# VHH binders against Acidic fibroblast growth factor intracellular-binding protein (FIBP): the designs that were tried, part 1

All scores and structures are predictions.

Target 1, 363 residues: Acidic fibroblast growth factor intracellular-binding protein (FIBP), of Homo sapiens (Human) (o43427)
Amino acid sequence: TSELDIFVGNTTLIDEDVYRLWLDGYSVTDAVALRVRSGILEQTGATAAVLQSDTMDHYRTFHMLERLLHAPPKLLHQLIFQIPPSRQALLIERYYAFDEAFVREVLGKKLSKGTKKDLDDISTKTGITLKSCRRQFDNFKRVFKVVEEMRGSLVDNIQQHFLLSDRLARDYAAIVFFANNRFETGKKKLQYLSFGDFAFCAELMIQNWTLGAVGEAPTDPDSQMDDMDMDLDKEFLQDLKELKVLVADKDLLDLHKSLVCTALRGKLGVFSEMEANFKNLSRGLVNVAAKLTHNKDVRDLFVDLVEKFVEPCRSDHWPLSDVRFFLNQYSASVHSLDGFRHQALWDRYMGTLRGCLLRLYHD
Structure headers, positions and changes below count from the first letter of each chain, unless a header shows other numbers; Kabat numbers aren't used for antibody chains.
ipSAE, averaged over its two directions, is called F for ESMFold2-Fast, E for ESMFold2 and O for OpenDDE. V2 adds 0.75 times the mean of E and O to 0.25 times the DockQ between the complexes of E and O.
Where letters were taken out, [cut] stands.
The coordinates of atoms that the task and the answers printed are left out; those that the model quotes come from them. Centres of patches stay.

## First folded at step 1 (VHH)

Design s01 (framework vhh_nb_b201)
Fold by ESMFold2-Fast, scan of step 1:
Structure s01 (fold): chain B 363 residues (1-363), chain A 123 residues (1-123)
Amino acid sequence: as target 1 above (363 residues)
Amino acid sequence: QVQLQESGGGLVQAGGSLRLSCAASGFTFSSYAMGWYRQAPGKEREFVATITSGGSTYYADSVKGRFTISRDNAKNTVYLQMNSLKPEDTAVYYCAADLYYGSDWESYEYDYWGQGTQVTVSS
């Protein structure tokens, strides 16, 4: 896409330091903003222009991260070319498993020629190992394929049936995919990988719901529902109205940042009016998903997952139900009895999510 | 080429202390969870301690309060401080590395293993 090409083709907009901040968990928009504030990018008019367009920045940020997290390997090669070889290792480790063939292909393209000797010399010089676990790469390939197939199909269906913006349809598809992945019999490793992917996807979804996006203009649910001549209950229509308000409200963004960050630290304040708004958002998404799938278990998991990321808790501590939910998810999918793996997995997930949110929100 | 090289093993009397070190090379150490496992003669390999890339630590009940795992990312090294050693701690101790993004918890196999270092505790 042209949006993707902006980041691939213009290294002055997204330089090494911006990529470093992004790899550390900052959004592209925040990484660019931090870089400009430090005085390093003040000479680039393009960077300043991008920062002045919050809506476009959020759209491009999600596109870039979505493409990197769910991109076909060929497209990922193009994105990786934009950062120094030393940083390519960090990007691959964070979002994609190392694979000897993949790394050789990326380095080979960048060199415009080269022999196995040249590639091995560069690997030694940069500290990037060309040999990696093929199994991890194959797992990520399967995740990418399933995500793209589900996202494409579901996005098209949501857009046509509800006339939603491309952004909202993609966010809905991503959540439904991660909810559904638990029910794929015989794909234990794929389900396990989806936990990390789910965390990043949910964070990107929450960011974009609150800040809004450029692309397809946000749809007016009231007008679209009338035009489509469909029978919708009053509650569903109210949920869609609340969703529209949430994605456009700058005050809700600030509250969301505070509540999500505080919840991760176990210091959540009670905001009953905002709780109602987040609950309406969750119900709206569940109702949309319910129109696309009749599997009650999938809908129940989707509700639970959305509520964990958009509804505040009423405790200063992480709810035990949230801890049990994430531990039980993996226990059920892999039939593991080892508490060390469950505890380490939970800490890894929370550490990753907290790190990303704290960097993004600076709270 | 990936290498994990253990050191610090040896013979000690009960109640003594040892510090094991594991020097890693050939991979991005800071991104990996590091662990220690041990295997006594004729027994299966058992978990001892692990430290995640983020610094969280976990211990087997049999060593909790006596052993401490730590890491130095600048030196690509993981350590196991072993205090109040008992004859039951006699085993070959193995260093292990795992790229722990949550992709392989079901296998309990680490990506890389060291060759092991012998710890013998006399009574």
Scores: ipSAE 0.000, ipTM 0.108, lowest interface PAE 21.6, mean pLDDT 45

Design s02 (framework vhh_nb_b201; at its last look DockQ between E and O 0.02; V2 from the best seeds 0.00; counts 0 for: pae E 20.2 > 2, placed apart)
Fold by ESMFold2-Fast, scan of step 1:
Parts: structure tokens; C-alpha cells; sequence
Structure s02 (fold): chain B 363 residues (1-363), chain A 123 residues (1-123)
């Protein structure tokens, strides 16, 4: 077997091509769906099950992480460097989601992010056999070590290898940090680090962090705009102003939603005005994401855009013929971003695509 | 902004080889998934191969093991090396660029298409 076979595992559904897609930033579910669609992997009961299940996708990701632990330290180090920061973030997120689900399932009790003391205490009180408990704990301990190494590598890559400004690196690191810890608050769902997750983390960051550059209260609105000019390009500020109008305008929001509905009918050219407005809005969203800063107003606008424009795109009932039209409109929004900055939009796009692919294999 | 120009097509005998090139002008080549489609007489356009911005490659089953796609970001060029050619490979070959690998594979509207280059494989 090849080196990749050691790390991917010996499943017929997870092979060298799926592993390469995974390294390129795709989920296991999306990677399998892509291979099925391209005619490389036939649709069978097994592939259909993978395409239908978020739980199965999380399980496969966890299995891949376990396989990495069997590699010699030199190979593990090499593979960590091959994993893009966006994929490292997804693995970290999935690990915490899976860990919580395992504890809930096995012990019937909710636990915060892994603590050996809590696991030992609960195991003793529940009467679960020590051997079984030790084996499961050892497995999570091993995976946790890899996850922590990836977290360290991700922070280092952001600061040193992505040639980012100190401010942008800190913002990105904060978003990843909050993504890792979101499962300790509120309702817990097994999701990718997606555009929605990015917006959630950005909102948490806004609420919990004091912004040095915006420290002093302005005496009037013009003063606030002048402060923004110091941080942002003139063209970017104009784009934000236009996006604020679009977000505030009910008719333009309805036009955007109408474009989504029109995509479901698959009639190109009939609604060119709606299509143009959607493309303009998508381009604006990309620009906002690319220039995320410590500026509270920029982040507030970004959160508003996610809530008002992106959520309607999660429909489970899209017709196959219209899916490709919508994906074309959405993909056009991300091509101007640098790799690390488009990850939130890319994850949301991939999440939408996954839903569409599941529909394709159930039609 | 990006324009695509194919070259390298021609007449070749069965079992022979050809290398197609697609030169992209403008910027953003390195951010785009690049690929090849073909259209045989009387058939719809079909997927042949694609390469992501990160270098991952994917092939149609009919060409897997015979064709190799590669890219040179310094030259803004994508290549399709075609070996063990068969008469059924006869088609007009089109270069296409998409900001997203998934768009390319599903035959959605792409940002850019080349004008095509004819490949004819004689028996």
C-alpha cells in the first residue's frame, strides 16, 4: 500500500483521490460525492450512505485522524504541513463535536472540552468497565494530541507563512479559537467551519473583545467615518456603503430572494436584472470578508450580510437543473479572495454544494 | 479578463500521442481550476479532465490512465498529455476556467472558455 493508504485507512470509500481532495480543503462527504459524480466511483449502497450522513462524515474524519497517529513522528509532521490551515480548522472543529457526542452517547452526560479528571470521575461513578473506558479515553487522548499540534501549526501558519499583517492574523486566530470553543455554548450541531460559523465567531469576537483602534467614543457620525478611512481603502468604503443600502433595503433583499427562486426554475436571461444584483452583492460580500479588520462596523456589516443574504441559500428542495445555475453565481463571489481569506465563504459554498449533491443522488 | 487559447491539435494515428496546451492571458490563472472538455460529432460536450488551483487532478473514466493534465502557473498554461489515442477520442477539445472545481465538474456556466482545437484519430 502507499503512504496515503496508511493515513486514509483501508475503507473502499476513502482512497487516495478522496485523501487528496481532503488535503485540498474538501470534506470527506463532498470528496466522495465529487468522485461519484465524475464517474470514478460508482454509486452503491455504501456511497449513498456516506452522502446522506453528517454523522458518517464526522466519523470518517475522526477515523482519518486516528490513522495519522500510527505514522512515525517525521511523517506526521510532514502531513501536518501538507494540510491547509482551512482543513486543519475543520478537523479541529469536527474533533470537538465528535468528542462531545461520544461522551453524551456513552456516559449520558455532557462534558466540556476534554478533561481527564472529569472522564475518570464519571467512569468511576457509572460502573463502566475500566478497560473499556481506558481504551476510549486513550483513543481520544491520541487524537487530541494531533488536534493540539494542528492548532499550533495553524496559528504559526497564519502569523508567519501567510504574510499577514499582525491585526489580520490576530482576527483570524481569534475566529478559529472561538470556532474551537463554540461547542461549549448553546446548541451543539455537527457542522463544518462554514460561513455561518465564521459569522457566529465574528459576532462572539465583537461582543467579547475591546477594540483598541475604536477605543474613544466619537462626538458625531462624521468622526466615525474619518476613523474608518484610516484603516480601509476608499473603494472598499464605497463598497461597504452600497452593501449597507442593499442590506437595509427590503426591495433589494426581496430581489435577491427572487433570484434564488428564479434559479429553481432554470430560466436564464429572463431575469438579468436580478442576476446582476446577485453578482454585485456576492462580489461585495467577498470584499468584506477579504478586508475583515478590528473595525467593529465592518464586522457588524459582515454578520448582517450572512444573516440576511446567505441563509436563504440552504434549501433542501432545489431542482437539479437549477442547482448549477446558482452554484455559478455563488462561485463567482470568491475568485478575487486570497486563499486564507475566502475560507469562510468557501466553506459555506461547499456546504451548499453538499446539500445539492445529496439532492442529485436522491433524485 | 482571462482569455483562453488552445493549441496542439491535429491528425494522429490510433495508438499515437498528442499534447494540447491552453495559454491563459490576464490575471488570476493561479486561482482558477483549469480543465478540458471535448465534443465529438453528434454528441454533447463531455468532461475530460480538470486540475484544481492546488494541483489536485481528476479524470473521466474513459481517459483515466491514458491522459495526464498538468499546469504551469509561471507560464499561465495548462496541458493535456494524451497517450494511447483511440478513434473514439476524435473531438474538438475545449479549455475552460472556473473559480471553483465543483462548477467545472458539473458543467455549469464557466467564466471562460477557449475556442477549441480539433483532434482527429485515424484508424
Amino acid sequence: as target 1 above (363 residues)
Amino acid sequence: QVQLQESGGGLVQAGGSLRLSCAASGSIFSDYAMGWYRQAPGKEREFVATISSGGSTYYADSVKGRFTISRDNAKNTVYLQMNSLKPEDTAVYYCAASPDLWEYLYGSEYDYWGQGTQVTVSS
Scores: ipSAE 0.000, ipTM 0.137, lowest interface PAE 20.8, mean pLDDT 48
Fold by OpenDDE, look of step 2:
Structure s02 (fold): chain B 363 residues (1-363), chain A 123 residues (1-123)
Amino acid sequence: as target 1 above (363 residues)
Amino acid sequence: QVQLQESGGGLVQAGGSLRLSCAASGSIFSDYAMGWYRQAPGKEREFVATISSGGSTYYADSVKGRFTISRDNAKNTVYLQMNSLKPEDTAVYYCAASPDLWEYLYGSEYDYWGQGTQVTVSS
């Protein structure tokens, strides 16, 4: 007598509600109870026994499918389960979907260190079942491990290997990018930010600050930099120190201030505050760039941006529109500085930073 | 390397029964998942049944309640008891083995296959 009999049908019926319950980490017993509470017995006329059997059958099916879901292309090519393409896509998409509350707890952390204790704490904090937490964490880790060995577009690689939607693939790209660069996101000053905010910034950074962004194949065969989109461009980061001249040279700083103030006079509601705080804001933005030259400081990027720019502007009650105008002119005015030789570097830096700052400002 | 040899196929009338056997070579039979596939003329090979090293069984819906897979580790043999046979069951039946049940079910990289045995069910 076999300990476990699992039957595979020619057509695999997938109840989406039961699948949701399974993904949320409920036991069969709890799932049945929830279904009963939903009124399924009254709606279908089924008995409790039938419901239990039905739920159990689905759980068995999902358990068998889970391995395939770890490698979604296998789900498409397998011959055991007859699942329509639309349902395959649904299974994959929902399996890899994650709770925002969960991702905020793990974002930027090393995915290799997800201890049982850590997940227990997160589960308790968020109210998400431990099983669900584990699934989501393992998904992050799995995707990370697969794409870390791949060259090319991070998003494309994720889509190709895991068959996720563009949106979900981009989200995972952000998660992987944050984990790889170990950005600190858990500090109190950053709690007001959503995953979406971080994901937005990640997208910009991936597009503009990674080696993949420059499109040049590493000429150095020894540069083991196999992952073009996960790593920040080291050369770019090293070059950012050159931007210090904008705040270190008094003449450049004064001229830059003059240009920005001239351009924004009569256009900002907080012009006086901007003028008074220009040097501090500029120093903040440029110093953030200088810190990026060291990998150990990269982790504090978001905290630094909030402390050095977002909080000061908020303190002076800048409307978002004024922040936008300021950042635009602040960036653009550098092109009028004859003594400044790093305009391309500046544009690469500020083009991304501007977008990130506007998103982080949340007005 | 595992060698598989099927036996027990033949001609049977609808409603009849057959028992297929697959003998595996080697000393590590107990560690392998064993299973059956079938291929009808002009059709793709399809899954029929599998049994894990631990004794867990899996069936296609088309054969559920009619077929039973079992194994005898002492004889290095897997069996497929086929009852209530239908003309639609006519096919070449192949025995397969894999060190991993999941690889057997979803992958082919480590699978061993027999030569197959013909099963014909007449109306």
Scores: ipSAE 0.000, ipTM 0.242, lowest interface PAE 15.0, mean pLDDT 87
Fold by ESMFold2, look of step 2:
Structure s02 (fold): chain B 363 residues (1-363), chain A 123 residues (1-123)
Amino acid sequence: as target 1 above (363 residues)
Amino acid sequence: QVQLQESGGGLVQAGGSLRLSCAASGSIFSDYAMGWYRQAPGKEREFVATISSGGSTYYADSVKGRFTISRDNAKNTVYLQMNSLKPEDTAVYYCAASPDLWEYLYGSEYDYWGQGTQVTVSS
């Protein structure tokens, strides 16, 4: 019953309800059937033949509109559709919107023809129409192709070129970041996690682990030309193997455990469990860092974090507050290790990892 | 699921005509962009023509003015009318379908492909 005030050269109105049917991937025939079921023939006195003609006319208009939606700034400058700015934003935002179930099936995969061939299976599994699955996948690919070679803020570039809301632009930034860096998200152990959980972690990694990260700015006056939010900082990743000394050097491992246990005694409900499992937890988190430096087709960061930290802590029934207390002290106590020489590297790694682990720790 | 079956190929003299048909299965044919590609022996597959779900047509330069693509959504069929045929048109012709027109225009691999039909043009 909502009306979209759009004027076209032949005075055709664009119906928001029909727009949603088109976005959802219904054929003209199926869209007509759904419109008939809604009672529109009784409401208007129209025949089924008139409704079919109207639906076909709308779909033709949407196909012209779609070309402009692929490059949203062109929608603002064209004269065929006399669309108020707020309604332009609505049409764009809805065109680029995606289903949680869909994105969760493709997150971290290449945005290529190989993955596109899987869309029939995803459509069947999720109940989302094949056409809608293809639209969503093509939107991810289109955004990726526009921003993959751009310098500067990934979110700002997406907003500028696609005119998306801040939230949706951040979601797309996470999607293209995961696709570019090939993070595994589809393993059975990860199915309890939502897209929002992964997107939160991606935002932290974009902020802190890319070439544009605050603590790693180049000394070159042209540093903005080298800023690239899409790629993990390769020198940072290579350096992470230096953190392995924290668990390979017995004296450092024992001292780290002693400092954390001294600071947390009497403050954790799960202190005895933490004390007994400290070395295994620390080895898990440090070995995750060392594994990040190894190039693979697919990165197992989230699988490893869940297996080495989240699952052990859940098995011992840690409340979230105890996880937070532990991670804060575990991270901070390294600054008191006289024999450890990689403090800035550690802070960069754990600053992001703590946020990710806290986000992943739920059920 | 969409399945495509071509027909109408054969042997024809130069300057002659053929009409290729591609029958599609599936209730969503009317929303698909449909296209024709061809492949001569030992050569890469090349784009011939496409028609969007909305009826817009696009042709390779080598066939413009000689070939016409059309569709009949009631019969779930796309056609390629080939006139003024030349020996260079000899190839296996493949029908293809995709819901995304831009994949037709910028990709050479569609989501659904037929098995192909041979067209041979003799001098």
Scores: ipSAE 0.000, ipTM 0.118, lowest interface PAE 20.2, mean pLDDT 82
ESMFold2 (binder alone), look of step 2: mean pLDDT 81; pTM 0.833

Design s03 (framework vhh_nb_b201; at its last look DockQ between E and O 0.00; V2 from the best seeds 0.00; counts 0 for: pae E 21.4 > 2, placed apart)
Fold by OpenDDE, look of step 4:
Structure s03 (fold): chain B 363 residues (1-363), chain A 123 residues (1-123)
Amino acid sequence: as target 1 above (363 residues)
Amino acid sequence: QVQLQESGGGLVQAGGSLRLSCAASGFTFSDYYMGWYRQAPGKEREFVATIYSGGSTYYADSVKGRFTISRDNAKNTVYLQMNSLKPEDTAVYYCAAGPYDFWSGYTEEFDYWGQGTQVTVSS
């Protein structure tokens, strides 16, 4: 209570550098040492004692603010700390910011299982302080817990309740989405991918493959409690089995191949390779869809895409442009198949998959 | 009638540059990949460069880094920028249009050839 009184009515000074040190999990002593090394004493003419006092004061302030940062709207409405709006935004944005190395370690994992041991291991692996890891993990968990009970746009809900920038809100939406659907991202074959790559794919899936994407209430009574943007559309996933006909029906497969080859003749440098591998590529893409019909197998989506499509194309040295041309024509040509009646389903599936594959294809 | 007309050939000193052009007519240019071949006296015709309608390019190892193939679909023209020319680059250069056979599938044979343009690189 006495500590709060010191700040009442006074503008709260926030040093961004000290805030960064605090967020990074440094002790006061370590923070002071780092500031000394940066030349702050020479620059300001301050004594070491003053620097220590200044750092301690900031840390005290940040500690008091942390409870408000757990619910950012409270920071805006509170009357104890006089903090300009721009600084409020900075405090919130930086507090919820995360290290890419950290998020890659936890992406797709259940957020409820963050044990001390797990965080210690991540800390050791990444070089990020345990305190910083804990903060970041708790932030992920906190956001997840808040938005899992909400209907509507995941990004909007995050942005409204945590007052994050659009970019950061989208990042958290991806994190929440991956955690909810338990996508495996840690396999060796996926190590070349950045969080940004996964976030990109998450955005496409959230927009196109969730219940929120269709704007309709779940028809399945069992899905009534599902979050519209966090959960994949179960009906959609179940319907994906219908796409099997594209590879199971020999006539459709042959016709599809013919259409694609006709359209791409003279346009691809890797035309011969494409033609030779068309059936395998198509089977791969369609089988990925079929596998998504099983909830337990959804987690393998990314590794399957890499194994069934990305790696084969890379092995044949496809330029990205040719991959793009192929995917475009591969998707579009299905509309010319008279015997195929699931065109809307196909478009919903391939529209997202195309974007994901192109993002996953690093050349 | 399909026509491929090469131009831009001539005599150049070693280390010099030339730009060849091939004007195409009589077919849908944008649907074809285009290529350059060359034939030196007493030698077989050899691949130089190819550009597909999608923009992908391929070069012979002997010209990689020195030659650049490009195309202008609006002008129905394919170009070969030749830099750092060497005496061994001396040859008749031929423009070719990629195979287009709707029924036969992929083939490595070009459908159309130009008459060629002489490139001579002096030492």
Scores: ipSAE 0.000, ipTM 0.185, lowest interface PAE 16.0, mean pLDDT 88
Fold by ESMFold2-Fast, scan of step 1:
Structure s03 (fold): chain B 363 residues (1-363), chain A 123 residues (1-123)
Amino acid sequence: as target 1 above (363 residues)
Amino acid sequence: QVQLQESGGGLVQAGGSLRLSCAASGFTFSDYYMGWYRQAPGKEREFVATIYSGGSTYYADSVKGRFTISRDNAKNTVYLQMNSLKPEDTAVYYCAAGPYDFWSGYTEEFDYWGQGTQVTVSS
């Protein structure tokens, strides 16, 4: 086909124009800059730096998925095996974050019912054509089916790769944990917020909530049987609805992602001579990070949600040298998103956190 | 096969200048953010500067106003211009490359590291 549609979850983060420019030989940076300059910035509300930061992760995933989505079916297995083990790990992480059961149940149900009006609304909300929207979800289902069939081989390949390097062993453990949960429970509706990167799942769930509002509620007697699941979904959607402003604040979203992922991956030095109460450090990070926003409601929600997701999953060990290195990396990541406008707040943030850490360890 | 090769290190007197270069190969350079780190004798590795694929830069407080990071995507090279050098800047300087990966944090935010180049600043 001549149409090159890209879709991540229920949000289009890389539009067709950016992808086509990149396929024509432009760098990701140049393609994003050209898209922004064409007026797309006004529609998305994102800066060039924000789009670029988002596209790094999404282009890594989309190049994999694009090759797979448009591959001849007979070659699909061979193409997956040609993916380097590190990229296979990313594919599994994204497969996990992109709920097959959810996509099948929500979007597949609407598509199978011949709901052109629902597809029109989805197209309007996602910014892609009706035809492309349907084609992309059909293709994702095909890829997910093949990934499911190959999951054992993919896990084995990733394990072999990471076992060859002490440095990657911890990352492998986290990926395998999530992959096992994803594949073992993939045939059931998953609670995204329990297993995935919270920020990515929040983005996906907000978009899915928007898509769910397009259809009419079933009037069947069986609809009352979903009361328990409906109440649970309502609680999550309420939290995500309140996170709408935070999702739009990419700097805070990236800080949240990095904090949650650090806790989940166990990137803490448990063999250090200097041990820290991770809970106190995490609370310090949450409290200071919350000061980066002027919206009290967003701050309160950010603090509550980070404690909800970080505290249950954390280690109680966090070496000071590792924290300082991580915070320097964090600062670099924030500034990739035009964080310079927050430089004064960031400097105060680092000063406050350093003071808290030194008091914590000096008693 | 990814490789990062640093060059431009050496001996310089306090107040002098040096320009470090890092030549990258084996990956799509323009898609990656690049950084400089340093490790002084007896100290932990310290962040120096980062430049993102779009050209945005960030600096450690110890080098702000003195160091400038830049990149040339056509040459697959990142540079660190070091001015007003101090004896405290003496360290092995490392080049690093990585896409921003929201799933990676900490030491794993960079996929690739160079072997380092020595910078010595005399008083």
Scores: ipSAE 0.000, ipTM 0.113, lowest interface PAE 20.7, mean pLDDT 47
Fold by ESMFold2, look of step 4:
Structure s03 (fold): chain B 363 residues (1-363), chain A 123 residues (1-123)
Amino acid sequence: as target 1 above (363 residues)
Amino acid sequence: QVQLQESGGGLVQAGGSLRLSCAASGFTFSDYYMGWYRQAPGKEREFVATIYSGGSTYYADSVKGRFTISRDNAKNTVYLQMNSLKPEDTAVYYCAAGPYDFWSGYTEEFDYWGQGTQVTVSS
């Protein structure tokens, strides 16, 4: 590993405010100017020359530490910097922290091919410095490259290799999951959604639609414990075409509608709208499932969910509570359909889809 | 006080060579990356070359293969060897120093500048 041959465990070289300025991509000159405008000369009694020297010394220290920050366990175990454990955790967590506006611009894009032009455009659009955009993008790429071939829990692997908090590791898991599967997130109709909305859906899909989902519970040593959380279960996705019978068989579609309408009569404010649009809503949700089998990339999932379910329900002014009641009964009523033979497949699909749809409707 | 003093400029014929020097004082030279910039009359100052304290170099496309930047940490001096000079290279050449920065392509990062030395290339 790259490390210095001297001891530098001086806490005055780890000023949290200067660290933030460095992470945000300010030059030494700009950082000094911002520190002067904050009133620090008056607060500390320092001269401008002392402030410039202090800022520069911190920047040099951060530059020397940066390689260790790229591989956080090495920071914990190295002998050159005598940094208390709590400050090590702070340095790591803040180094890997990201801006909502930046993540939203790159979510679902291929991480191996970020260009200077792309990052410069994002920098201009968001007001985040180009250096900070590069740091954030490189962090996403670095985490992705370490975990893309690993078996087991994606969140645990990220947390163990990068020493991130559970919350940040979950966010990175969502980011790399989206990048691996190339989900479309940038279309105009999706712009109302935050990173948090997509991350919530990613967590459900990682836990329920990946190969890792099969062996998630405690089981014998021959189970699917070696499967990867990064990859959607392609056999599951191919099987989803079998759900088409729910909307292609007129008798099943009519019976499903009848069961849902009977269960919800008098319970929905939008019952008339639901009854009139049931077949279109069901065709939308089932055809989304069937589309997932047509190629290895499931890029249009969120576009389709918004177009086929969220927008229609919003146009009819459904309150969230009615969306929840509908999705619960829509899902549950399939268990009462004679002749439908794909109950486990349906439960796996709709179990995750209900959570996603509710989040996409209200965050 | 930080000082950067350029020397070695002058008049040279096209195709000729010239070596610029920049003597630095007032800071720990080995902790800084050094660069050369140039400014022709009526134009903005433009990047020419950078050298990191570890010896890695970066050049503008217009000078690649013709110019070589180097440094002597014992003498606190950075050099620019300019070969195959063209009339388009005519400019005032400035030495610059910045704190160590991994990204050498961003010329606005330099904190200290010299007064410049004139290079004139005749046809």
Scores: ipSAE 0.000, ipTM 0.094, lowest interface PAE 21.4, mean pLDDT 82
ESMFold2 (binder alone), look of step 4: mean pLDDT 82; pTM 0.827

